# Designs tried in a protein design chat: VH-VL binders against p39960r1967to2165. Part 24

Target 1, 199 residues: p39960r1967to2165
Amino acid sequence: VPLEDVCERENTLIPTIVVKLLEEIELRGLDEVGLYRIPGSIGSINALKNAFDEEGATDNSFTLEDDRWFEVNAIAGCFKMYLRELPDSLFSHAMVNDFTDLAIKYKAHAMVNEEYKRMMNELLQKLPTCYYQTLKRIVFHLNKVHQHVVNNKMDASNLAIVFSMSFINQEDLANSMGSRLGAVQTILQDFIKNPNDYF
Below, E stands for the ipSAE of ESMFold2; O stands for the ipSAE of ESMFold2 at other seeds; V2 stands for 0.75 times the mean of E and O plus 0.25 times the DockQ between their complexes.

## First folded at step 10 (VH-VL; framework fv_disitamab)

Design S5 (at its last look DockQ between E and O 0.24; V2 from the best seeds 0.00; counts 0 for: pae E 10.9 > 2)
Fold by ESMFold2, look of step 10:
Order: structure tokens, then sequence, then C-alpha cells
Structure S5 (fold): chain C 199 residues (1-199), chain A 120 residues (1-120), chain B 105 residues (1-105)
């Protein structure tokens, strides 16, 4: 289901599943060694996804404080899988080239940092509201994970690598010949390190 | 370019110990985990364990827990696997492989392999 | 504890043939599956990750498909350098399939 359809149906700015998964990770997972890097069991991930499809997406009282959902890495895996399986990634198919072209130009030293940030902010303002708000929630979450790097060993650079696949769909990845994935990593690393510059 | 270069083939007697090296280049050694994989003659691939070189955190396949010891030396960008109390069934090619930061935890770069032959 | 069953165990094929290899998981693994190519005396080489995403530098004649329990590697037009053994792998326990040897007919 498209992200904006979920947000309209729920009357929210951010999908309920995203908020609940991130809140649980923030509650009990921020110090987990290798968070987002060490996989959760696929059986547990699938069970959680199915529970959200049947219970959580339609019931605001659904919580992850249940013996079924004890495994933090499964919760993290479910979140990553949710992002990857969105019909359109958070940069959108329509705009992913605009975002990545800007980052490629910046990486090639063809613009100064202040111009890069200004133009990136302009692109962010063109996103649909639910895309922007969901991205903002995720970036501040990943900044919190980054702040716990001493214990979890996942700094902004590591997180940007892990999440880069979630911001480019299969078709755009195949068409990019790999260069756009590196650009997504650059964008995400900067967002995670410096969220207040963008959000 | 990313490379993992392993030490050369070894011939050992039963009961001996061997230490295989895996030297990396083309990336930051401490940023990726190193895994080890066994391939016995005429057999498939079997995962043995891994190390995070940044702090030497290790995890082992239960089958190899008492056979293998995985270490890393940050000063030389080299991972090691030591096999102890060698027996003839330990004869195999041993590979090191890099685990990328991805949701799928797939081995994107491999060493060339090290043949260990254990014979009387 | 997921079992990976790979079939066939071997394929005899000619240059130019289309080759299809399957891998079945004992339970659903979403798209968490990789395909590797191994030539005799060489290390495995990653071909496909995430079930269908081609690793950089891998020729476009290779493709992967599937999700859940059934996965397929396809070589659309077999080349001389493609005669090798192919392995699938799931990430949860790093378990490999038994391999499929592609041989000259």
Amino acid sequence: as target 1 above (199 residues)
Amino acid sequence: EVQLVQSGAEVKKPGATVKISCKVSGYSFTSYWIHWVQQAPGKGLEWMGYIDPSDSYTNYNQKFKDKATITADKSTDTAYMELSSLRSEDTAVYFCARLPYSDFWDFDYWGQGTLVTVSS
Amino acid sequence: DIQMTQSPSSVSASVGDRVTITCRASQGISSYLAWYQQKPGKAPKLLIYAASTLQSGVPSRFSGSGSGTDFTLTISSLQPEDFATYYCQQYDSYTFGGGTKVEIK
C-alpha cells in the first residue's frame, strides 16, 4: 500500500507501524550490539509483519510489549523490511534522481557545502507531507542510534550503509549502475549526523 | 579495490595446529565483519564463524566452536583462523569472506581459499 | 534452522542454452537469499543478493527471482565462462544450498 494512502486511512502524518516499531527500538534496543546490522530471525520478522497486517494496522491499542515480540533484532528487521517493501521509497521514484544527482555533484566537489544543504532542503520540501514527516522521524531515530555508538557499534556511517537499500527501489538501482546507491549513502550519513540542518 | 588475500596451502599431521591468515586491503578493516567458510573435498560450503575486527567480538557455528579460533590484528589489517587438534576430516579449503553492511548479510568479497591437508 | 534444498544437483548444457536453477527454503525467508558462482579451484563469487538484485560487475544474463520459499537463478544465454557450480545461501544461519554443477553437454 502507498505511504500516503496509509497515512490518510489512519489520519496520521507517519504510519502507525513505523511509530510503534521505532518507539520499541528506542525503548529497549538502542544499546543492542550491531542493531540493524545483525539480522533477526526471518520467522520472527514474518510473524511480526503478519500481526501488524492483521492486528496493528487497524487497532491503535496493539503493542509490541508481548512475549511474541521479545527479539529486538526481529523488530529492527521488520522495520527495514517495511521500508524496502513500500511501493515507492521515501525519496520517491519521481525524485530519486534529483536527490542523488545533487549528492553526486557535491561528492565531485562541484558545489560548496552550504549550497548543497540549501538545495537539499529545497528538494525535501517537494516531498509529499507524509514522506517528509516519516523521513524526519526515521532520521531522528537513527541519530539516537548513532548517539549510542559506544555500546551498539552503529555510527551514522554504518547506519547510512545499512539503510541505503531502503531508499532506492529495484528498478532505480538497476538503472543507476551502482553510483546512485553511493549517493544515497552520502545523503543519509549527512542527515543522520546533522538532522537539524535539514529537519 | 577490495581484496582478501589468504596464506598459502598447508600440509599437517594429525594433532597439529594451523593458523590461516586473511589480509584485507581496499577498505577499512574494522568496518566490516570477516567470516570463515569450510569446503571439504567434493562437498559444499559450510559457515564456521565470524569476527568483528573493531573489538574482536566473535560468533561460531556450534559445529566448529571447539575446533576454530578466530582472531584479528588491527595493526596489520589481518584476520586469522586457527584450527587445533587437526584430524583427517579437517582436510578442506578454508575461505575468508567479508560481510557487507546490508539487510541481507551476504558475502560480497572472498579470499582465494587456503587448502589444509591433514595426512598421516 | 532453515533447510535449503537446491535442484538440480547438476545440469548438462550447451553454450547459448537457458539454464534455470531452483532453491527451496523449509520456511519463508522473504527475499533474504543470495546466489554465488564457484569455479573449480576458486572462491565463490556473489552474483545476486536480495533474491533478485544483481551484484555490480555481474553480466545481465544472470537474473534471480522468487520470494518466500521458492527462488530461481536463471542464466539467459549460457557462456563458456558460466560453467561452474552455483550455490544459494540464506542469511539467518548462513546456510548454503547443496550446489548445482553446470557442465558442458
Scores: ipSAE 0.005, ipTM 0.501, lowest interface PAE 10.9, mean pLDDT 84
Fold by ESMFold2 at other seeds, look of step 10:
Structure S5 (fold): chain C 199 residues (1-199), chain A 120 residues (1-120), chain B 105 residues (1-105)
Amino acid sequence: as target 1 above (199 residues)
Amino acid sequence: EVQLVQSGAEVKKPGATVKISCKVSGYSFTSYWIHWVQQAPGKGLEWMGYIDPSDSYTNYNQKFKDKATITADKSTDTAYMELSSLRSEDTAVYFCARLPYSDFWDFDYWGQGTLVTVSS
Amino acid sequence: DIQMTQSPSSVSASVGDRVTITCRASQGISSYLAWYQQKPGKAPKLLIYAASTLQSGVPSRFSGSGSGTDFTLTISSLQPEDFATYYCQQYDSYTFGGGTKVEIK
């Protein structure tokens, strides 16, 4: 389901599933060694996904305060699965090349950092509101994970690598020979380290 | 094009050590895990362990924990597996394979395999 | 620990035959199962992931089905290049099945 359809259906700026999953990870998981790297059990991930599909869509009071959801890596896995199953990435199909072309140019030293940030902010302002707000929520979440790197061993670089697959389709990866994946990683790493520069 | 190119076949005596290389090209080395798989002669495939090249985090199949050491060199885009205290039952083809930095994808690209023969 | 039981261990077939290979997991793995083809002296090749999705470039005569614990790989009309050994694999512990050799009859 497209993000805008979910947000319209729920009358929210950010999908409810995203907010609930991130809040629970922020409460229980920030110090988990290998958070987002170590997979959760497949059974727990699927059970949580099904619960959101069945209970969360029809019950506004749905909560993760249930003994079924004790495994924080399953909650993290469910969040990663949600992002990867979105039909459109958070940069949108319409704009993903604009984002990645800008980062490629910056990596090639064809622009200075001040110009890069200005142009990146311009691109962000062109995103639909729910894409922007959801991206913002995720970036600040990942910044919190990064702040706990001493315990969880997941710094901004690692997180950028893990989440880059959620921002580019597999066909675009194959066609670009990996250059756009590296661009997404550069964008995400900077967002995670410096969220207030962009959001 | 994505390629994983392994070092050539090795013949070793019992007790020796071997280090197999797996050089990657056609994609960002640090964006995918590198896994190692053993195939003994006439046998099936057995997973040995992996490395995350971005920070050298490793995870091993318990069976191979004391046999194999997996490392990565980001400067050459190369993963390595060292096998120590070789015995004749370590004779096998060893493959490297990549896995997306994702819990939901399978091994999409494999190295050509490296035969290690341990004979006394 | 998740064990993968693959059957049969071999099948003798002719070009044009329909071949079915089964794989059973000791615990539920949803659809997180892959099928690989391996020819002698070669690395395995991914055919099917997520139980039923064909990898790019794989002929449509290959299909996968199943979820939970019981999975099948079907070759609808066997071709000469399909004589190989086939493996299933599950995600959680990266465990492979024992393999099924498809041989010329």
Scores: ipSAE 0.022, ipTM 0.595, lowest interface PAE 7.5, mean pLDDT 85
ESMFold2 (binder alone), look of step 10: mean pLDDT 90; pTM 0.912

Design S6 (at its last look DockQ between E and O 0.74; V2 from the best seeds 0.00; counts 0 for: pae E 7.1 > 2)
Fold by ESMFold2, look of step 10:
Structure S6 (fold): chain C 199 residues (1-199), chain A 121 residues (1-121), chain B 105 residues (1-105)
Amino acid sequence: as target 1 above (199 residues)
Amino acid sequence: EVQLVQSGAEVKKPGATVKISCKVSGYSFTSYWIHWVQQAPGKGLEWMGYIDPSDSYTNYNQKFKDKATITADKSTDTAYMELSSLRSEDTAVYFCARLPYPDFWDYFDYWGQGTLVTVSS
Amino acid sequence: DIQMTQSPSSVSASVGDRVTITCRASQGISSYLAWYQQKPGKAPKLLIYAASTLQSGVPSRFSGSGSGTDFTLTISSLQPEDFATYYCQQYDSYTFGGGTKVEIK
């Protein structure tokens, strides 16, 4: 379902599933070696998705403190799969080129850093509120993961690579010949390292 | 567009070491993982392990953990697999392959042409 | 560890025949399964991913179905160029089925 429809139905700024998954990862997963890079069991990921669809939607007290959810990589995988399956990515189909064009111009020295950050912030403010708030929650989460790199071996550049595929659809990827993907990675790495510059 | 080009066939004696290369083109080397797959003569495909070229993080099939060493060189967009202490059972074609998504999609959309390693006295 | 049992191990068929190949997983894998074609002396080629999604450029005579534990690859009308070995592969542990050799009779 669209992100906006989920947030409207729940009367929330961020989908409940995202909040619960990220909170659990922050609670017990930040030091997991290879977090977000080691694939979780697909069976466990799907079981968790089904539990959210059947239990989490009807029970506000639904928790991930259950023996079924022992595998942190399955929780992380469920989150990544949720993002991948959204009908519209967090930069939105309408705006992904606007975001990536800024990054391309900046890397080509066609604008200075102060102007890049100002224009990036203007683009972020054009996102629907639930997109912006969800992106903000994710970026601060990934900043926390980055801060634990000594233990988990996942720095901002690794995380940016892993998550970049969730911000561009396959059609835009094919049409850009990979240039847009590299731009998304640059944007995400900067967000993860410097979240307070943007959020 | 996307290509994985492997080094040529090798003939080795038992106990030797071989290093197979897999050079990629047509995409960002560090954005995708490189996997290695063994195919012994007349047999099926067996997954060996992968590398994330962005920082050289590796994960191995337990069967091959003491046999194979997977590395990557970002400056040449090339992944490598070294096989040590070769035995006749290691005679096989070795493929490199790519995932389309590095985060949890485990099918292989592009493959190298394969490298035959023959181990005989 | 998930085992993939592929059957038959070989099949002999004529051009125009319908060919069906099956894979069974030892545990549920939802739709996380791919099918590959490998011609002699060549690398495997992806045909189908997510159990039923046809890869771009693959002829429409190929189709996939199934979910959970039982999966099927179908070639609706066998062509001479379809002589090959076919493999299923589950995503979770990067494990392949044993293969099915399709021989043109």
Scores: ipSAE 0.070, ipTM 0.632, lowest interface PAE 7.1, mean pLDDT 85
Fold by ESMFold2 at other seeds, look of step 10:
Structure S6 (fold): chain C 199 residues (1-199), chain A 121 residues (1-121), chain B 105 residues (1-105)
Amino acid sequence: as target 1 above (199 residues)
Amino acid sequence: EVQLVQSGAEVKKPGATVKISCKVSGYSFTSYWIHWVQQAPGKGLEWMGYIDPSDSYTNYNQKFKDKATITADKSTDTAYMELSSLRSEDTAVYFCARLPYPDFWDYFDYWGQGTLVTVSS
Amino acid sequence: DIQMTQSPSSVSASVGDRVTITCRASQGISSYLAWYQQKPGKAPKLLIYAASTLQSGVPSRFSGSGSGTDFTLTISSLQPEDFATYYCQQYDSYTFGGGTKVEIK
């Protein structure tokens, strides 16, 4: 399901599943060694996904306070799976090349940092509201994970690599020499380290 | 074109050490994990472990934890697997392989050609 | 620990035959299963991922089906280049099935 359709159906700015998964990870998972780098069991991830589809749709009090959801890596894995199954780039299909072209130009030293940040902020302001708010929520979450790097061993660079594949067109992912993938990683690393510069 | 190119076959005596290389081209080395898989003669495939080349984070199958050491060299886009205290049971073909996404619950989309290690007197 | 049981261990078949290979998981794995083809002296080659999705460049005579615990690879009309060993692989802990050797009859 497209991100905007989910937000419209739920009458929310951010998909409910994203908010609930990230809140639980922030509550009890920030110090988990290898968070986002060690996925949980497929059985637990699948069970959690199905519970959101069945219980979350009919029970507004649905919570992750169930013994079935003890495994933090399954919660993190469910979140990663949700992002990978979205039909669109998190920068939106329409704008992903605008974001990545800007970062490619910056990486090639064709632009100073001050201009790069100004233009990146302009691109962010053009995102549809659901994309912007979801991206903002994810970036601040990953900043929190980054702040716990002493315990979890996941710094901004590691996180940028793991999550970059949710921001690239599948065509570029399958056939790219990595230029757009590297551009996304540069964007995300900067967002995660300096979220207040952009959001 | 994504390629994983491994070092050539090795013949070793019991007790020796071997280091197998896996050189990557056609994609960003640090953006994907490299896995290693053993295939003993006439046997199936067995997963050994992986490395995240960006910071050398490793995870091992418990069976191989004390046998294998996986490393990466970002300057040459090359992963390595060292096997220590070789025994005849370690005679096998060893493959490096890549996932399409850097996580643990996926399939291998690209493989190296394999490196035969033979351990005999 | 999820065990993968693959059957049969071998099959003798002729060109043009329909060949069916099965894998069974000891517990549910949804559609998180891949199939590989391996010829002697070569690396495994990915055929099917996500239980039923055909990898780019793989002939349409190959198909995969199943979800949960029971999975099937089918070759609708066997060709000379299809004589090989086939492996299933579940994604969690990368456990492989024991393999099925498809031989010339």
Scores: ipSAE 0.179, ipTM 0.677, lowest interface PAE 5.9, mean pLDDT 85
ESMFold2 (binder alone), look of step 10: mean pLDDT 90; pTM 0.915

## First folded at step 11 (VH-VL)

Design U1 (framework fv_fasinumab; at its last look DockQ between E and O 0.55; V2 from the best seeds 0.00; counts 0 for: pae O 12.6 > 2, grease 19.1 > 18.9)
Fold by ESMFold2 at other seeds, look of step 11:
Structure U1 (fold): chain C 199 residues (1-199), chain A 121 residues (1-121), chain B 107 residues (1-107)
Amino acid sequence: as target 1 above (199 residues)
Amino acid sequence: QVQLVQSGAEVKKPGASVKVSCKVSGYSFTSYWIHWVRQAPGKGLEWMGYIDPSDSYTNYAQKFQGRVTMTEDTSTDTAYMELTSLRSEDTAVYYCARLPYSDWYDEFDYWGQGTLVTVSS
Amino acid sequence: DIQMTQSPSSLSASAGDRVTITCRASQGISSYLAWYQQKPGKAPKRLIYAASTLQSGVPSRFSGSGSGTEFTLTISSLQPEDLASYYCQQYDSYPLTFGQGTKVEIK
């Protein structure tokens, strides 16, 4: 289901599933060694996904404080799966090349850092509101994870690698475009380290 | 493998022009800029400018503006640097280079072999 | 333009010696600093980027440090193959600028 449709149906700026998953991870997972890198059990991930598909979308009181959801890595896995299964990435299908082309040009020394940040902010401003607000929520979450790096061993670079597959369109994944994937990692790392420069 | 192969040495008189070529292979020519850097005999490295082969955008060091023109030919994967109104001070080895300064990735710099341009009467 | 002042301009050291080369920027450049090695008759080669990150394939005896305006390149145990000129180079803003170079000779 498209992100816009979810937000419209829920009358929210950010999908409820995203908020609930991220809040739980922030509550009890920020110091988990290898958070987002160490996989949760696939059975737990699927059970949580099924619970959200049948209960969470129609029950505002749905909570992750349940013995079924003891494994933080399963909650993290469910969140990653949700992002990967969106029909459109958070850069939007229409704009993903604009984002990555800008980062490729910056990597190739076409502009100084201040110009890159200005142009990136212009692109972010053109995203639909629910894309922007959901991206912002995720970036500030990942910044919190990054700040706990002493305990969890997941810095901005590691997180950018893990999440990059959620921001590249399926055509480019099939074509194995290393420069496009690397551009996404560059963008995400900078967002995670410097969220206040962009959001 | 990535290679940058430059044209041969040239001897020029003051007031003439020189055009140095840089043929690339082993990567997509339009994906990376080509920088030009020169080195006078016994001196250090001096950045002259770059060209973006994807759209012909150029950026020249102020010292060379008005005398330097950087171009490309995507049909031959070749970058060019032309320097006009040559002076004896322009005697140098001229390098083309691919300089990927993303501190977010570990990528290699690649340099041409250098082209000696001697300006003398 | 950001001027890069490099010292010493030359040095002579014995194999096994620890060598330190200093580079100062005329204004803050954060960590946007690279170090290049140029062996006689060859094109330059990048050793270090982001002030302290060692390029893949470069021997571990090379290291870099610093941020802001003052940077160092260190060779912990000088080897005969390290005979070269060394240049710092800022990439914080255009125009890109290099230090004047340090010629390292083996006694």
Scores: ipSAE 0.000, ipTM 0.469, lowest interface PAE 12.6, mean pLDDT 85
Fold by ESMFold2, look of step 11:
Order: C-alpha cells, then sequence, then structure tokens
Structure U1 (fold): chain C 199 residues (1-199), chain A 121 residues (1-121), chain B 107 residues (1-107)
C-alpha cells in the first residue's frame, strides 16, 4: 500500500504503524545489543504484522502493551519489514535518482559540503509531506539508536547499511547503476549522524 | 591507476598568455573536478580555482578573476588553465589536482607533476 | 575569504623529536581542515583530513587535532623522511585557502 494512501486513509502525516513501532522501540529497546541487526523470531514478527493488518489498520486504539509483543527484536523486525514492503521507498521512485545523483556528484568533489547540504535540503522539501515527515521521524529515531551505541553496539554506519535497502525499493535497485546503493548508505549515515542539518 | 599528466615547462614574456594542459587517465574525467594550484619559487601553495568537466562550471579565486580561464575537452580527457597578462610574479609551478574535500570518503588526492611557467623579459 | 595562518614558518629539529605545527583560521571552519606534506621537488600530498583523520597509508606518528579556529599537526617522533614543507588547508568554504607553510628541516 502506497505511503500516501496510508496517510490519507488514517488522516495522519506519518503512518500509525510507524509511530507505534518506533515509540515502543524507543521506550524499551534503545539499549538492546544488536538492535536492528539481531533478528527477532520470525513467528513473532509475522504475528505482529498480522495483528496490525487485522486490528491496527482499522482500530486506532491498537496497542503494543500486550504480552505477545515482549520481544523488542520482533518489534524492530516488524518495522524493518514494513519499510521493505512499501511499494515505494521514502526517497520515492520519482526522486530517488535526484537524491543519489546529488550524493554521487558530491563524492566526485563537484561541490563543497555547504552547497551539498543546501541542495539536499531543497530536495527534501520537494518530497510529499507524508514522505518527508515519515523520513524525519525515522531519521531522528535512528539518531537516538546511534546515541545509545555504548550499550547497543549500533552506530550510524551500521544502521545506514541495515536500512539502505529498506529506503530504496526493489524496482529502484534493479534500475540502479551500481553506485546508487552506496549513495543511499552515505546519505542515510549523514542524516543519522547530523539530523538537524537536514530536518 | 589515476594519473594527471601536465604539459611541459614554458617561458613567457610579460604581457603574454600561457595555457597549461592536464590530461587525466584512470578514471571517468567528467566525474571529478580539476583544481589548479600554483606555487611561486620558495613560496607556498595558492589555490586558483576549479572546473567541473561535466558541465564546464568554474569557480575562480578572486585574485585571478578576469585573467584566468579554465576549460576542458572531454574528447581528450584534458583540462586547461589559461592565464593572461602575465607578470613576473606569475612565475610559478602550476599544478592540476583532483582534490578530495569531503570527509565522507577516505580518498586520495591526485596531482599532476607540475608545469613551470617562467615570466621574464 | 578565510585566512589560514601557520606557526612557525620554519623549524629545525633532530630525528626523534616531537614537532608541532599550529594553524589558525580567521573564522570558524568546524573540522573542515586538511594537512598537506610537500617534499622538495614534488607535488603536495594530503596527510590528514577532517582535522584529525589520517589519510590511508600515512604513518601513525602523524596526528592532527583541533576544531573551530585552532588546529595542530603533530609528528610524535620526527624521521629523516619527514623533511618537507607542511600546509594546512581549509575546505569549509570557497575559495579554498592554504596556510603559508611550515618548512621542517632535520638537523
Amino acid sequence: as target 1 above (199 residues)
Amino acid sequence: QVQLVQSGAEVKKPGASVKVSCKVSGYSFTSYWIHWVRQAPGKGLEWMGYIDPSDSYTNYAQKFQGRVTMTEDTSTDTAYMELTSLRSEDTAVYYCARLPYSDWYDEFDYWGQGTLVTVSS
Amino acid sequence: DIQMTQSPSSLSASAGDRVTITCRASQGISSYLAWYQQKPGKAPKRLIYAASTLQSGVPSRFSGSGSGTEFTLTISSLQPEDLASYYCQQYDSYPLTFGQGTKVEIK
């Protein structure tokens, strides 16, 4: 289900499932060793996904305060799966090449850091509102995970690698020129380390 | 293997112009900027400007604005720097360089061998 | 334009000595500072970027520190092959600017 359709259906700026999953991870999972790297049980992940599909999509009182959802790695796994299953990435199919072309040009030393940040901010402002707000929420969440690296062992570089394929859909990967996944990783690492420069 | 190979030394009279070439190999010419940096004998390094070979965009240090022209030829993978109205203080070694300035990636700087331009009567 | 000022302009030291070179920016440049080494008759070579990150292949006796306006290059134990001129260079904003250089000689 396209991200804009979810936000329109829910009358929200960020999908409710994203907010609920991230809030729970922030509440009890930030110090979990290997958060987002160590998988939760696939059975728990699928059960949570099915509960959101049946209960959470219609009933806005759905909550993660339930004994079924004790495992924080299953909640994290469900969030990763949600992002990977979106039909379009948070950079959008329409704009993913604009984002990655900018980063590739910057890597090629075609602009100074100050100019790169300005142009990246201009691209971010062109995203549909729900893409921008959802991306912003995720980036600040991952920055918080990064800030807990002493305990969880997941720095911005690790998180960027883990999430890069979740930010770019399968169609965009098939159309990539080989360097675009690396560009996504470097964009995301920079966002995670320096979210206030962009959001 | 990345290489920047510059044209040979030149001797010029005051008021003349010089055009130094920088032929690159070992990478995609249009993917990286070419910087020009000069060094007068016994003196320090002085940035002159850069060119983006992909679209011919240039950025010149104010000191050289009006006297310097940086160009490229993508058919030969060659960058050029032309300096006009030469004076004796323009006597220097002129370098072309591919400079990494982002701390995103650990990349090497690559420099040409330098071209001595001597301005004397 | 951001003026970069190095100190000292030259120094002479013995092998094994600890050598420090300072660089001051005329305005804040965060950590967007590089150090270059230039041996006689050769093109410059970058040693350090981001104020403190060693370029791959640079000996660990080289280190950089500082942020904002004050920066230091340190050679913990000077070697004969370190005879060179050293330049700081800011890359926060254009125009790119170099310090005037520090010539290091071995006694």
Scores: ipSAE 0.006, ipTM 0.481, lowest interface PAE 12.3, mean pLDDT 84
ESMFold2 (binder alone), look of step 11: mean pLDDT 93; pTM 0.950

Design U2 (framework fv_reozalimab_arm2; at its last look DockQ between E and O 0.58; V2 from the best seeds 0.00; counts 0 for: pae E 7.0 > 2)
Fold by ESMFold2, look of step 11:
Structure U2 (fold): chain C 199 residues (1-199), chain A 121 residues (1-121), chain B 110 residues (1-110)
Amino acid sequence: as target 1 above (199 residues)
Amino acid sequence: QVQLVQSGAEVKKPGSSVKVSCKASGYSFTSYWISWVRQAPGQGLEWMGYIDPSDSYTNYAQKFQGRVTITADKSTSTAYMELSSLRSEDTAVYYCARLPYSDWYDEFDYWGQGTTVTVSS
Amino acid sequence: QSVLTQPPSASGTPGQRVTISCSGSSSNIGSNYVNWYQQLPGTAPKLLIYSNNQRPSGVPDRFSGSKSGTSASLAISGLQSEDEADYYCAAWDDSLSGPVFGGGIKLTVL
């Protein structure tokens, strides 16, 4: 389902599934060694996804405070699966090349950091509201994970690698000969380390 | 084109160590994990461990814990597996294999050609 | 020896459908995806089936996989002489925190 359709249907700025999954990880998962790196069982991930599809859509009181959802790595896996299944990246099809071209120029030393940040902020302000707000929520979440690196062993660089394949569509990846994946990693690492510079 | 090229065959004495290399090309080395799997003569496949080259995080099979060391050099896109205190039963073909950076950590999509290690007196 | 159980061998004639099996437990096949690897004589293993029943690009559709409970099966329709190989099932094992393999099935094409 397109992100805009979910937000319109729920009358929200951020999909409810994203908020609930990230809140639970922030509540009890930030110190989990290998968070987002160590897999949860696929059976648990699928069970959670199905519960959201059936119980979450029809029950406003749906919660992750249930013994079925004890495994934090299954919650993290469900979130990663949700992002991968989005039909459009959070940079949008319309703008993904604008984001990645800017980062490619910065990586090639074709602009200074101050200019890069200003132009990146201009691009972020052009995103549809639900894309921007969902991206913001995710970035601040990953910043919290990064802040717990002493315990969880997941720094901003590693998190950027994990999530980069979820932020670029296969069509855009194939057309870029791989350079756009590296650009996405650069963007995400900077967002995760310095979220207040952008959001 | 994704390729994993391993170092050549080794003949070792019992009690010594062996270090096998695996040179990756055709993809972003730090974006995928590398696993090591061995196959004794006439036997099946046995997983030894993996490494995340981005930060050198490792996980070893319990059977090899304490004898195996897996490392990676980002500058040369090369992973290494060192097995110490060799015994005759360590005689095997040793493979490196690429693991997609995903939630399903058993999908080995590309394999090296294998390195034969023979342990004998 | 192997965590997943496979019969040691199977055989068939060209054009036949052959089904080979793999048995595990709730900590591996019962909870996780099953992959299959083909190892032709003298070569490294090759990914044949992933996620129970998916084929990588370049694998013919005469190879199919399935899973039921703690067991998995690989079916080969239209058997060809080049299918003579060892076949391994594999799955992540939650209790061992790593992949486990079957002992391998030597398929002979008569």
Scores: ipSAE 0.189, ipTM 0.696, lowest interface PAE 5.6, mean pLDDT 86
Fold by ESMFold2 at other seeds, look of step 13:
Structure U2 (fold): chain C 199 residues (1-199), chain A 121 residues (1-121), chain B 110 residues (1-110)
Amino acid sequence: as target 1 above (199 residues)
Amino acid sequence: QVQLVQSGAEVKKPGSSVKVSCKASGYSFTSYWISWVRQAPGQGLEWMGYIDPSDSYTNYAQKFQGRVTITADKSTSTAYMELSSLRSEDTAVYYCARLPYSDWYDEFDYWGQGTTVTVSS
Amino acid sequence: QSVLTQPPSASGTPGQRVTISCSGSSSNIGSNYVNWYQQLPGTAPKLLIYSNNQRPSGVPDRFSGSKSGTSASLAISGLQSEDEADYYCAAWDDSLSGPVFGGGIKLTVL
């Protein structure tokens, strides 16, 4: 389902599944070596996904602190699967090329960093509220993961590579079209390292 | 077009080491993992380990820990596998194979042509 | 010894349907997706099936995969002489934290 429809249905600014998954990872997963890089079992990921669908992500008493969900990498995998299965990018379908075109120009030295940040902030301000708030929550989460790099071995550049797969369409990924992938990686790395510059 | 091109065949004596190269082209080298898999004569496939070329994070199969070293050079888009203390049972064809970055599945979508390593005394 | 078990060989005649099996455990096939690789004589392996039953672009639809419990199957319908190859199943193993392969099955087209 579209992100905006999920947030309206749940009467939230950020999908409940995103908040619950990220809170659990922040509670007990930030020091996990290879977090977001090392996969959880697909069986555990699917079981967690099914539990969300059946037990309700909107139930305030629902918790991921349960014997079934001890595997942090399955929680991380469920979050990555959720993002990959959204019908459009968190940059929104309408604006994703505007974001990536900016980063392509910046990487080609067609603008200076101060100009890039200013224009990126202007694009972020044009996002619908649920896209902006969800992206903000994710970026601050990934900043926390980055801050734990000594233990988890996942710095901002690794995280940018991992999560860029969720912002690129499948055709570009299958064709290994490096410019759009590299553009998303540049955007995300900068967001993760410097979230207060943008959010 | 994605290609993985490996170095040529090698003949080694027991106790020595071998280093096989795997040159990648046609894709973003740091966006995919590289695995090494070997195949002894008349035998099946055996996974040896992988590397994330973006930061050289590695994981080795327990059987090869202590003998295998996998490295990557981002500037040349080349991965390497070095196997030390060679024994006759290390005679095999050694393959590199690509694995999508951040995927936790074993989807080796592109393979090198293989490098024959013969260990004989 | 391979972690996943396959029969060492199979055979069929052109046009026949053949099924190739693969057995594992709860730590691999039981919990994770199964992939299949085809290795033609003298060549490197090629990804044939991923995520249990998905075909990469360019793989004919006469190849199909399935999984039940801790076992998986590759079916080849309309067997052709060019299908003569070795076939390997593979899966991620949770306890080994890495991919594991079957021993391979040599398919002969008579």
Scores: ipSAE 0.227, ipTM 0.710, lowest interface PAE 5.1, mean pLDDT 86
ESMFold2 (binder alone), look of step 11: mean pLDDT 91; pTM 0.924
ESMFold2 at other seeds, look of step 11: ipSAE 0.069; ipTM 0.646
ESMFold2, look of step 13: ipSAE 0.071; ipTM 0.644
ESMFold2 (binder alone), look of step 13: mean pLDDT 91; pTM 0.929

